Miniprotein binders against Probable plastid-lipid-associated protein 11, chloroplastic (PAP11). Designs and how they scored, part 3

Target 1, 187 residues: Probable plastid-lipid-associated protein 11, chloroplastic (PAP11), of Arabidopsis thaliana (Mouse-ear cress) (o81304)
Amino acid sequence: CSIFANPAQRAKRKLLELISEEDRGLRTQKDPKKRDEIVNAIESMTVIGRSSITTDDSLSATWRLLWTTEKEQLFIIEKAGLFGTTAGDVLQVIDVNKRILNNVITFPPDGVFFVRSDIDIASPQRVNFRFNSAVLRGKNWELPLPPFGKGWFENVYMDGEIRVAKDIRGDYLIVDRAPYNWTESFV

## First folded at step 20 (miniprotein)

Design ta3 (from sa4 with L96M)
Fold by ESMFold2, fold request of step 22:
Structure ta3 (fold): chain B 187 residues (1-187), chain A 97 residues (1-97)
Amino acid sequence: as target 1 above (187 residues)
Amino acid sequence: DPEIETYLERAKELLRKAKELARQAKEEDRAGNYHEALLRYFEAIYELFWALFELEEALEQETDPSLREQLERLIKELEDKIREYMERAYQLEEMMS
């Protein structure tokens, strides 16, 4: 039962329950009290994750959005109907060894918008990034778009299932590992 | 309100870019350069979309009913333009396939 769950498991369950009905954050935008509750639960995860290394090879994954406060991303999700579609999976694809991050929004069946960044590990929990391009891709075409900027995010908690992060703008991100992975090959 | 003015200034610049890109898209479209037209339409849509974002942010802060109504009308106009350009861009996409 729950009386045998350790404090970390209880804090993680609370966080996941708080975000489960928030439509990736769209509902949270209209509910400051819920936002504060979620942020408070994130701080509990920060305490649990303190001193852990969250920037090792296990950070390399396809991460799928569960919840965020980032206004631009949420605006794209909210307004996808203007493009005749919906926002599908929203991803962070990280490869620590190749030093690459892609922030991805999918638009079924064929569309995707993604922002490519170079990354470097700044500390045990902090990743610096620099935007180098944005790409809009459709059925048979791609459109590079010019991004500017740089920043960092801090993975304040990470385990085999989820990652909790805060970025330079004060936005929060909660993701899980997508149910699909690449297959290793000879090279 | 200086924050509202900042949103409006950003929106104006984005709209200026969108207008020029839309002009280019229509020119390429008329010339039968459908791939170039499609790309210019999506570039215009990109700028319109972020102009829409800035206007929505301004609307969230604006309390004057008259100014709110003006922002709402402009937002509707931008949404209509985005839908119009999206419709043409999808037609061009199909023609190229």
Scores: ipSAE 0.849, ipTM 0.938, lowest interface PAE 0.5, mean pLDDT 89
Fold by ESMFold2, last read:
Structure ta3 (fold): chain B 187 residues (1-187), chain A 97 residues (1-97)
Amino acid sequence: as target 1 above (187 residues)
Amino acid sequence: DPEIETYLERAKELLRKAKELARQAKEEDRAGNYHEALLRYFEAIYELFWALFELEEALEQETDPSLREQLERLIKELEDKIREYMERAYQLEEMMS
């Protein structure tokens, strides 16, 4: 029962409830009041997660998007119908030992857009990144696209199920651990 | 407004690129170079898509009803163009399979 959950469990549950009907953030873009509620819940998670190390091996995972404020990603999700498809799972695939991060947007049945990045651990909670390349892939073709950009994000809370992050641009990201591994194939 | 003008200038540059890529795609398409045409169409779509993003950013900040209406019309034109190129790109993809 929620009245018996410890404060950390209650804060996590509240955050997840707040984002559950937000369409990965698309609804939030049009609702400043809801955004403020979610940001307040994120700050509660930040307090709970302070002083923790969120950049160790447990950061290595296929992370699946639950909610974000990042406009470019949300624009792709919103406009995927122009491509005759939908935006499937949106992923952040991290391997701290190999120092790589791939941002992935899937477009069922065969499409994927992904951006390769190098990462470096800057502090117990901060990761620096630099984009290396981007690829748009379809059924039997690939298109390399020019990479650009660099920045950082901080994982302000992480546990066995979710990760909450904020970045240099002031955007927020909430992800869970996907029950599968996404890998790039070389064909 | 200089911020809106920045969005519009970025969109204009992206549209220039998209127009040239579409021209190349159509030339490759006519020549029967379907793989090259497909790639050029998707490159054009990519540029159109980000031009659309810049126009949407401009629209978010524009308060003049007449200018907003002009932006909305241009946005719809770009969306229609993206759909057109996507349709041809998928046709080319099927020819290649």
Scores: ipSAE 0.863, ipTM 0.943, lowest interface PAE 0.5, mean pLDDT 91
Fold by ESMFold2, last read:
Structure ta3 (fold): chain B 187 residues (1-187), chain A 97 residues (1-97)
Amino acid sequence: as target 1 above (187 residues)
Amino acid sequence: DPEIETYLERAKELLRKAKELARQAKEEDRAGNYHEALLRYFEAIYELFWALFELEEALEQETDPSLREQLERLIKELEDKIREYMERAYQLEEMMS
C-alpha cells in the first residue's frame, strides 16, 4: 500500500518506521548510520513542511516524545533505573496563547520532573524559549530547582499527528500528540 | 584535552555541592526533620546525577586506557551514591505517608 501513498505520506511513514525501534533515541546515540538515515528523513519532512505556522493554536498540545538527539533528556531516560523507576512519557506541553512550554519527564508511579519555560513566536516556524524554573515532584513532596537558559526551536513539520523540530543546538525532536492533556495541577 | 578538562571541572563543582547537600540531609535525618532531609537528599541526587552526566561525557572522549579506567571507577562510585541516597529518600517518603 506504500506504492499508492502520496510522497508526503511515504516520507512521514519512512521517518516513523526509522525511529520506531530506537528507544526514543538511546539506540541512535550508538549508531551513526541510523542517525544519518533519520536526519535525511527529517530533511525530507522539512521540504514537505515548508509552510507558515505563525500563530496557529494547533501547536498548543501535550506532545509526547517519539525520538530525540538531545543528550540531557536521553541521559535521564537512560539512567532512570538509578531512581528505582523508568522514564515514562516524556512531554512538551505547549500553550501558545498563554506563551508557555513545560518540558516534562514522568517517572511512574508518582514521580515527575518538569521545566517551565516562557515562549514567543519568532517567525512562521520558529519559537523562542527561556527557562524559568524546574520542579521535581514525588508522592507527597515537591522540590523547586532553578534551571537557567534560553534558545529556540523550529517546527519544520507539523500535522494533526506529529511534529518534527530542530533547535538552536542542532538537536532534533520528533513528537506525537498525546491522547491526554498533562497539567502540573491534578497530576 | 580542554574539552575533557571542562567536563571534569563541571563535575568537580557539582560533586562539591552534592557533598554539602548530603551532609545537610544526614544532619536533618538524624534530627528527625524528615521532610527537610528528603529534600536535601534529592538535591544531592540532582547534583550527583549531573556530575555523572559530565563524567560520562568526559569518558566518551577519553582515549587513554588508564584515564578511562579512573573515570569508570568514579562513575561507578557516583552511581552507588545515587542508589544509596535514593534508597534513604524513599524510606523518608514512606515515613511521611
Scores: ipSAE 0.860, ipTM 0.944, lowest interface PAE 0.5, mean pLDDT 90
Fold by OpenDDE base, last read:
Structure ta3 (fold): chain B 187 residues (1-187), chain A 97 residues (1-97)
Amino acid sequence: as target 1 above (187 residues)
Amino acid sequence: DPEIETYLERAKELLRKAKELARQAKEEDRAGNYHEALLRYFEAIYELFWALFELEEALEQETDPSLREQLERLIKELEDKIREYMERAYQLEEMMS
């Protein structure tokens, strides 16, 4: 038997393989077939994670974007060149105990855009969020920007490596646990 | 198309905001208030960027070739403007370093 002998392991590996060359979802936007394959794989993971709690303390982490269908995020990634840079890591920084969620987009070497949110655990898998503030930060400046929106996402699967989520708009998010911890003072 | 109109209306509002912010940025710049100018440029860029997003969404839905061409021209103009403001903002940033 392979190291991915059980269905859960195989499903996870399949999902990771499907998204590995999709440039965080940019390529998927132009490939409906690939999108369907990825979504189907996500649905498989959803079934696997159906009875699991994905909003406990293990949700507290710096999560790094692997793949998404969310148009605004993808647009930022795609158009980062307009800013004379590229999009670095895109992060969700969650602290369940403090009930905070920061969505972060980095623009190397110095740029970062982050949105602060309050969160509430609505169910074993659902997180409600409300945006509170946003900041654009550069090399030697910081600009507050108006936040907008509220909603929810459901972590349909989570383990020690990845999290798969579906949000209120029907978009999907696949993230892994970043090898670092982002904070507002992170440089 | 109501959906296209929605995108265009949002874009229009964002462009209005961006125009005013850019005016302020240029005014602060001429006055030598470089930090404030820098911030206003980035605010303008922020609004332009999301206007660009809305226009791109509109373009995705538009099938009329003439209207598509108009949108594409406007999109290009906005992109050029963003680049222009970024260039100046970068210069200002360097001045303060």
Scores: ipSAE 0.848, ipTM 0.937, lowest interface PAE 0.5, mean pLDDT 93
Fold by ESMFold2, fold request of step 22:
Structure ta3 (fold): chain B 187 residues (1-187), chain A 97 residues (1-97)
Amino acid sequence: as target 1 above (187 residues)
Amino acid sequence: DPEIETYLERAKELLRKAKELARQAKEEDRAGNYHEALLRYFEAIYELFWALFELEEALEQETDPSLREQLERLIKELEDKIREYMERAYQLEEMMS
């Protein structure tokens, strides 16, 4: 029963319920009231997560997109039909020990676009990143692309299931731990 | 509006790159260099896609109905071009298997 959940569990459930039917954020782009509700719920998670360390080894995972405000990723998801496909899982693959982060968008059945980044831990909750390279991969070909960019994000809340982050541009990201590990598989 | 001008300037540069890449793709295609053509087509599609993004951002802020209509026509043209290049790129992909 929900009456026995502690305040942190209730806040987490509220956030997850608010984002559950937002199509990873595409619906939110058209609904400022819903966006405000979600941002308020994120602020509650920020308070709960204050002073926690969110940059230790537990950050290393394949993280799967649940919701974001980041316009570029949402545009790719929305417009994937132009490529004759859909946007599958959208991932952030982090390995703290190797100091790497890959942003990944899958395009079933054979496509993937991923951006390689270096990261460093700036504080208990802040990670700096620098984009190194990008690859568009198809059925029997790869295309390297030169990305630009650097910045930071803060994991304002993290537990065994989800991570909530805010970045230098003021965008939000909510992810869960995927039940699989993604690798670029070309070594 | 200076913000709309910024989106339009970014789109113009991306379109310039896409035009040159598409020219190269068609030349490689004509020469029978299908792997190179495929890569040039996807590079052109990449630039067109991000030009489309900038135009959609400009459209989101534009309030003048006439200018909005012009942007919508350009967006449609870019989408059609992306579809055209995707179709050829997939044909080339099949030829390489």
Scores: ipSAE 0.864, ipTM 0.943, lowest interface PAE 0.5, mean pLDDT 91
Fold by OpenDDE base, fold request of step 22:
Structure ta3 (fold): chain B 187 residues (1-187), chain A 97 residues (1-97)
Amino acid sequence: as target 1 above (187 residues)
Amino acid sequence: DPEIETYLERAKELLRKAKELARQAKEEDRAGNYHEALLRYFEAIYELFWALFELEEALEQETDPSLREQLERLIKELEDKIREYMERAYQLEEMMS
C-alpha cells in the first residue's frame, strides 16, 4: 500500500503489529524475544520522534493503553478476575492546560480506579507528575485511597493516533487516542 | 535473598493493614453499618491485592522449592480471602442499591 511507503509509517505499522496480540503486555512478560522486538521498534519510533514536541496541546486527550511493561498495571489486568470482573480500558487522561493527569483502570460494568496527579512540562518531551489522590469507585460508592509517588515519563513519539512513552523506571507505554473522553464524572 | 526479603517485609506490612481493615469491616457488617462495612472490605481487598503483588514478585525470584511452595500456599490463601471479601462486598453493594 502506497500509504506505507514512508519509513515512519512503516515503523509505526510494525510496532502496532508487534503489540496487537500481546494482551496489552501480558503475553510479552512470558516472551523475552517478543519484548526485545517491541523495544527495538519503540527505539525506532524514538528516533523518528526525536526533536518533536510531544508535550503541547495535542497531548491533551484520553489515552488508552495498548501495551506496557509496567508490572503494577499488568498485574491489575492479569488478576482482575479476583474481583469477579475483567479489566476494561486502562487510560491516561491528560489535560496540559489544567496540568492534570489521571491514571484510570476500569472494571466493567461499574468499577473504576483512578489516581489523580499534577503534571509539569519539564521539556519538549518530558512530563513530571506527582500523585495527589486515588479513588476506587463502584456502583453506588466511592472510596478514597492514599496517594503515592512521583516521577516522570517522556513521550518519545506522538501523532494523531498514538503516543509512545518511556518512564523514570525504564518501563514503556504505548497508547492510542481513545474514541471517548473520560472524566471523573464519566458514566 | 535480600531482595526477596524486601518483598516479603512489604507484603507483611500490607497484610497487617489488611487484617485490621477486615476486622473493622466485619464489625461494621455485624452492626448493620453496611455502607461502612463495604468500604472497609474494599480497603482490605486493596491492601491484600498489593500484598499479593509483593508475594508474586518474591515468588518470581525464589529458587528454593520449599520456600516457593510456602509462597504459593500463601498466595492461594490471599486470593481466596480476596474472593471472600469481594463476595461479601458485592452482597452489601447490592443491598444498598
Scores: ipSAE 0.848, ipTM 0.936, lowest interface PAE 0.5, mean pLDDT 93

Design ta3 (from sa4 with L96M)
Fold by ESMFold2, look of step 21:
Structure ta3 (fold): chain B 187 residues (1-187), chain A 97 residues (1-97)
Amino acid sequence: as target 1 above (187 residues)
Amino acid sequence: DPEIETYLERAKELLRKAKELARQAKEEDRAGNYHEALLRYFEAIYELFWALFELEEALEQETDPSLREQLERLIKELEDKIREYMERAYQLEEMMS
């Protein structure tokens, strides 16, 4: 019988509103004041999510990018036209039981670039990762590329719809649960 | 600026790799080894792309108008080269189907 959204729902709505016109973060890169507003909204979500466990099996999903500050990922999205295509969905595919994370950028209709990682749960909100390999795949070919790197991210807020994360580099990520599951192949 | 020099040094190494990969791709292409050529073209594109990233980071911090113009010209050159190699890579992809 409530007539108003509760404070947590208002904070979530504000965050989603702030990022909705930011072209997954491309416009934010050019607007420090907007970035500060979004980061402040993320801190509100961090407070709401404090003490929750965000690394249980509900973390296992295909997560779809809504907004990020990661420069490299945004550069790929921005420059996809050089490849004669666009950047489609950008995904994090996580399976906690198998201890895997795939970072995926799709390039319709047939292209995909993905990075395989091992993960381990370090705490109720923190995931460590290490890159294993990377693949660029096209219509009838694929190209292994050597990755490197390791780090961690913390899921500071997660619910049935979205996840908000911070990482070791000081970057932010906001994703929603995709209505599909991405795999390298079905088996 | 030491940061700008860091970006430029990274870009130079990536460009060196891209040049060699492009040379290999063109050799394989002429030899009729289209699968190998396609892979070498995409490897070259990959290196050119990340060289572009480093150059754009350098441009973001550079304030000297003359140096900014030099960076912008190089960036355009790399974009054109990526487009050229992408066109050939797609042609090779179609030839393989």
Scores: ipSAE 0.863, ipTM 0.943, lowest interface PAE 0.5, mean pLDDT 91
Fold by OpenDDE base, fold request of step 22:
Structure ta3 (fold): chain B 187 residues (1-187), chain A 97 residues (1-97)
Amino acid sequence: as target 1 above (187 residues)
Amino acid sequence: DPEIETYLERAKELLRKAKELARQAKEEDRAGNYHEALLRYFEAIYELFWALFELEEALEQETDPSLREQLERLIKELEDKIREYMERAYQLEEMMS
């Protein structure tokens, strides 16, 4: 506990503890009380990060999903068994300099679905995005699919370990920095 | 319920697309065009999957027991169909390896 002595560290650890057993948000969908607790913890992190810039070069990374309220993502995770597999890592890959965002869902061992987006930094914390293409890929095939939509998210907190974001639909996203770098050629 | 109707209308459109894609997949499959068949099966699965999503959203809002039961039956049928198409798609994938 001594390594988390300051309020910011304690708030962060509290958030991570709350989401640790929530299966990326699947369990939270059935637990309004837990959701409220997590949202309150997110709001605490928002206050901590209020004056910080969360759209600089440090945003460029492969971010791995820890927890979300986004229904479409959760549905994919929940129903992955229909595909004879499971949902692996769910990623948000950002390159600020190249102005790209890839949302990635892996389906081990060979499956991957990813959506390409263009991004613009709108403020110190807000990223605007526009979907432009999507791909479903298997072992020896690739299928282009039509994406749709545009929007924004705000990184209300970011450090060397995690990022907390709110989007235009009011959904929340908590991610960590993945131990690997995903690319479209990633195997 | 207007909200439920919206989900159902979206699901209906997705199912229409899926049905046509599945027809194409089966036609290509019978013709021995396995790569094209593979792609069409996955396209059909994609549309079915999102139809399933819309139906689940509708179910969450539906309070009439009879209508809920109908939705649940349809959901199960779609899941079974997805599994069926996935099985064939994977067979085709292996054939092309």
Scores: ipSAE 0.847, ipTM 0.936, lowest interface PAE 0.5, mean pLDDT 93
Fold by OpenDDE base, last read:
Structure ta3 (fold): chain B 187 residues (1-187), chain A 97 residues (1-97)
Amino acid sequence: as target 1 above (187 residues)
Amino acid sequence: DPEIETYLERAKELLRKAKELARQAKEEDRAGNYHEALLRYFEAIYELFWALFELEEALEQETDPSLREQLERLIKELEDKIREYMERAYQLEEMMS
C-alpha cells in the first residue's frame, strides 16, 4: 500500500498489527514466539527513533496502554475480576513542564488507582522517575497508599500517535495518545 | 529455592499486614464507622492482592508437586478472601451513597 511506502511507517504498522490482538500483553505472556516477534518489531522502531528526541513537550500527554510486558500491570488487568469489575484504560499521564508522571489504572465505572511520580529528563530519550504517592479512589471514597520505587524508562520511539518505551527492568511499553486527557480530578 | 523463598517471605509479610488491616476493618464495621471500615477493607485487599502476586510468582517457579498444591490452595484462599472483603466494601460503599 502506498500509504505504507515509508519504512518507518511499515515498521510501525507491523508493530501495531502484532500487538492488536494480544490483550495488552496478557496473551503474549503465554506466547514466547509472539513476544519475540513484538520485541523484534520494537527493536526496529528503536533504530528508527535512535536520533530523535522523545522527551520534549510532545511527550506531555495522556498515554494509553496498548501493550506491555510489565508483570504488575498485567496482573492487575488479569485479576480485575476479583474486584467485581474489569480493568479499563491503563494510562501514563505525563507533563514534562510540571515534571510529573501519573500511572493510572481505571476500574469502571468509578474505580481508579493512580500513582504520582516526579520525573526528570535525563537524556533526549530517558526519563527518570520517583514514585511519591498513590491513591485508590472509588465512588465516594479515597484511600492514600504509600509511595514505592524509582527508576527510568527510555522512549525509544515517539510520534503523533504512539510511544514505545523500555524501562530499567527491561520491560516494554507501547502506548498511544488517548482520545481524552486524564487528570486527578477526572470524573 | 532461594528465589521462591524470597517470594514467600514477601507474601508472608503482606499477609501479616492484611490480617491486621482486616481486623481493624471488622472492628470499625461493628462500631458503625462505615467509612473507616471501607478504607481498611480496601487497604487489606491491597495487601492481599500483592501477596497473591508474590504467591503466583512463587508458584510459577515451584516444581515440587506437593508444594505447588499447597501454594494453589493458599492462592485460592486469598482470592476468596479478597472477594469477601470486596463484597463487604461494596456494601459499605452503597450504604454511604
Scores: ipSAE 0.848, ipTM 0.936, lowest interface PAE 0.5, mean pLDDT 93
Fold by ESMFold2, look of step 20:
Structure ta3 (fold): chain B 187 residues (1-187), chain A 97 residues (1-97)
Amino acid sequence: as target 1 above (187 residues)
Amino acid sequence: DPEIETYLERAKELLRKAKELARQAKEEDRAGNYHEALLRYFEAIYELFWALFELEEALEQETDPSLREQLERLIKELEDKIREYMERAYQLEEMMS
């Protein structure tokens, strides 16, 4: 919130403040004015990041969901109570060198749903992906599901802390770097 | 409304799949095949969950009070089924631990 921070720092702080009380996007769904404010802040980040390469090795990380507009993901988060739990961390696990992406939703204490994808770099900011498989896992069991589909997303801004993306469906995603690494070998 | 009809058609297909999976889960449960029953219950829950998503999308767009009430009733029924199957699935999980 410092008025003395440079313009890029101020834009980033504004975005993070706007999303901080939005319950990863659940509250935003019911507030068009707030959604417009956040999208405007995302456009500012897009301008700041326009000339950057956001698909280099620094994209490889466990990314943790801060905010999204994707209805399906938000529905899972909202309705996790039907499963007797809450949605824990929601992750994108990316390894550029291995060309993999895992989309992960955790359900404490033992549940996890994850989708395996392969990726390729299409441009300095654009990543293509193709879903390979999905798994629902519980305490002592695992259920494979046959995913089908492909698409792309563009990382319009990325730094050492956060990543801001938009995708083929017109949805937005804001994530930070988790303080841990997730792998599917987790129990 | 073509968009509402699309949501309803998707939900109908998902519900058909869920019904068959639930039937299979109950058969395996009765036979004492608890691991298989558990997997079939979760498959049914998965289909019910996405049917619920489609119905809630349809409800968001429906303006006719009578049709809205019918959708709300069906949504409640699906939520109750998900809770029922989740309860049995967790019981099976505990029996296998």
Scores: ipSAE 0.863, ipTM 0.943, lowest interface PAE 0.5, mean pLDDT 91
Fold by ESMFold2, fold request of step 22:
Structure ta3 (fold): chain B 187 residues (1-187), chain A 97 residues (1-97)
Amino acid sequence: as target 1 above (187 residues)
Amino acid sequence: DPEIETYLERAKELLRKAKELARQAKEEDRAGNYHEALLRYFEAIYELFWALFELEEALEQETDPSLREQLERLIKELEDKIREYMERAYQLEEMMS
C-alpha cells in the first residue's frame, strides 16, 4: 500500500506517474504545466539522491528512455514515420569499466542510429562525455557520420530500477534498466 | 527575430548540403553504383531531416500568419522530398541481396 511507503518511494512513484502517459516527452512539449510538475518531482528526487554515488559500476547497463525534454531525440521519435518506420527503444548503453557510452535510437525492424562516446567520471554524480563517432545502420549497410561535441550529465538519482539525469544544456532524462543488453554487433 | 533568423540560416546550409548529396546520389544511381547511391541518398535524407528540424523550430517562434503559412509550405515540401528519397533508398537496399 502506498500510504506505508517511505518518503523516497512516494516521491519516485509520483515522478513515474507524472511521466507515464507523456509519450516519452512528446506530450510534455505541449503542456508547460505538466513540464513544471515533472521538473518539481525531479527536484524532489535530486534531494533524495543528494550525496549518493551514482557513477559506480551499477551505472553500467542498457538504459531505456522513459521521458526526456531533449528536442532532437523527441523530433526523431515524432518524425520516424517519414522513414517508413517507428522509433523503437531509445537507449543509453553505458559501460563504466570500458569508459564508453552509446546513445542509441532503434528503428524496427533493422534500423539503428547510434553515437559512440568516451566517458570520464568527474564526480560522485557527474559523467563527462565526448562524442567519437556516429553510425546510421540499415539492413545490410552502414553510414558513418562525424559527430562533434562534448558535455556532461549528472545522475541526480539512481536505484536498481531507474535513473534520473540532468545535462549541461538543462535537459532532463528519465530511464529504466532494459531487460536486455544492446550491442553494436552487425549481423 | 534573431532566433528565427538563426534557425533559417542553419536550414539554408543544411538544404545546400542536401541538394549536392542528392545530385551525387542520382548520378551514382544512373551509373549503376547502387551502394554508393544508397549512401548518398541517406546522407541527403540526414541533412534534409535536420533542415526540417530547424524549420519547425522557426515555425514555433513565428507569429506572422503569412510567414507561418510560408514555413508550413516549405516544411511540407521538405517532408515530400524526404519520402521520395527514402522510397528510392529502400529500392536500392532491396536490390543489394
Scores: ipSAE 0.859, ipTM 0.941, lowest interface PAE 0.5, mean pLDDT 91
Fold by OpenDDE base, last read:
Structure ta3 (fold): chain B 187 residues (1-187), chain A 97 residues (1-97)
Amino acid sequence: as target 1 above (187 residues)
Amino acid sequence: DPEIETYLERAKELLRKAKELARQAKEEDRAGNYHEALLRYFEAIYELFWALFELEEALEQETDPSLREQLERLIKELEDKIREYMERAYQLEEMMS
């Protein structure tokens, strides 16, 4: 298929190169030109993945953030120092069969903030989600917090390594398959 | 500017919540209810953090130098408050370990 064609591989490589030094998107916030270049590369990947199914069982994984334009996520990463720590991996943990999505932000060594969501596959590429609950966990404590919101994202490209998504707010997300499986018991 | 006003209104509400939570945290702390105090401090921090987010968004849009300065001062105050509550929360965490 076109996803594994030479042009597709080149487009993927270009995208990965563009985001490699952008600190998950923090640097991009201050560089509109770079943002445009990345978005254009994403659009190229969108065309490549246009007829692919990106909501099947292969979507079930622990996905790790490589780059995003989502302001709330970036703000957490940027301001983690206020908590006397740093932002570790930012994850989307998806189980298509169980219809769940957990958004996770780690704060080494012990901190984690995660939001539980229900999901529904709306089309071959679109996932609807609804937030249910949120938890902030520390060394020896756990704090439930009220989440809010619902929406959707479209996985415009996905392969064995990465996923590219655009959400209802027009933000972009690029993730890879994490080398580990995150669970709620994961500390 | 209506957009700035929207950010400021959201920040105001978050700050209101944070202030009450912080009051509760301090009360629990003085009473020796350290676990409850710890949780309330983190709740307050959570609200302050998102208030900070809204204020930063407002600052990004604000062009009036005087108003920008006021926002910057407020942002700094909130950051200091977050650090203060984090420090106490960590102390409480250690006390319970």
Scores: ipSAE 0.850, ipTM 0.936, lowest interface PAE 0.5, mean pLDDT 93

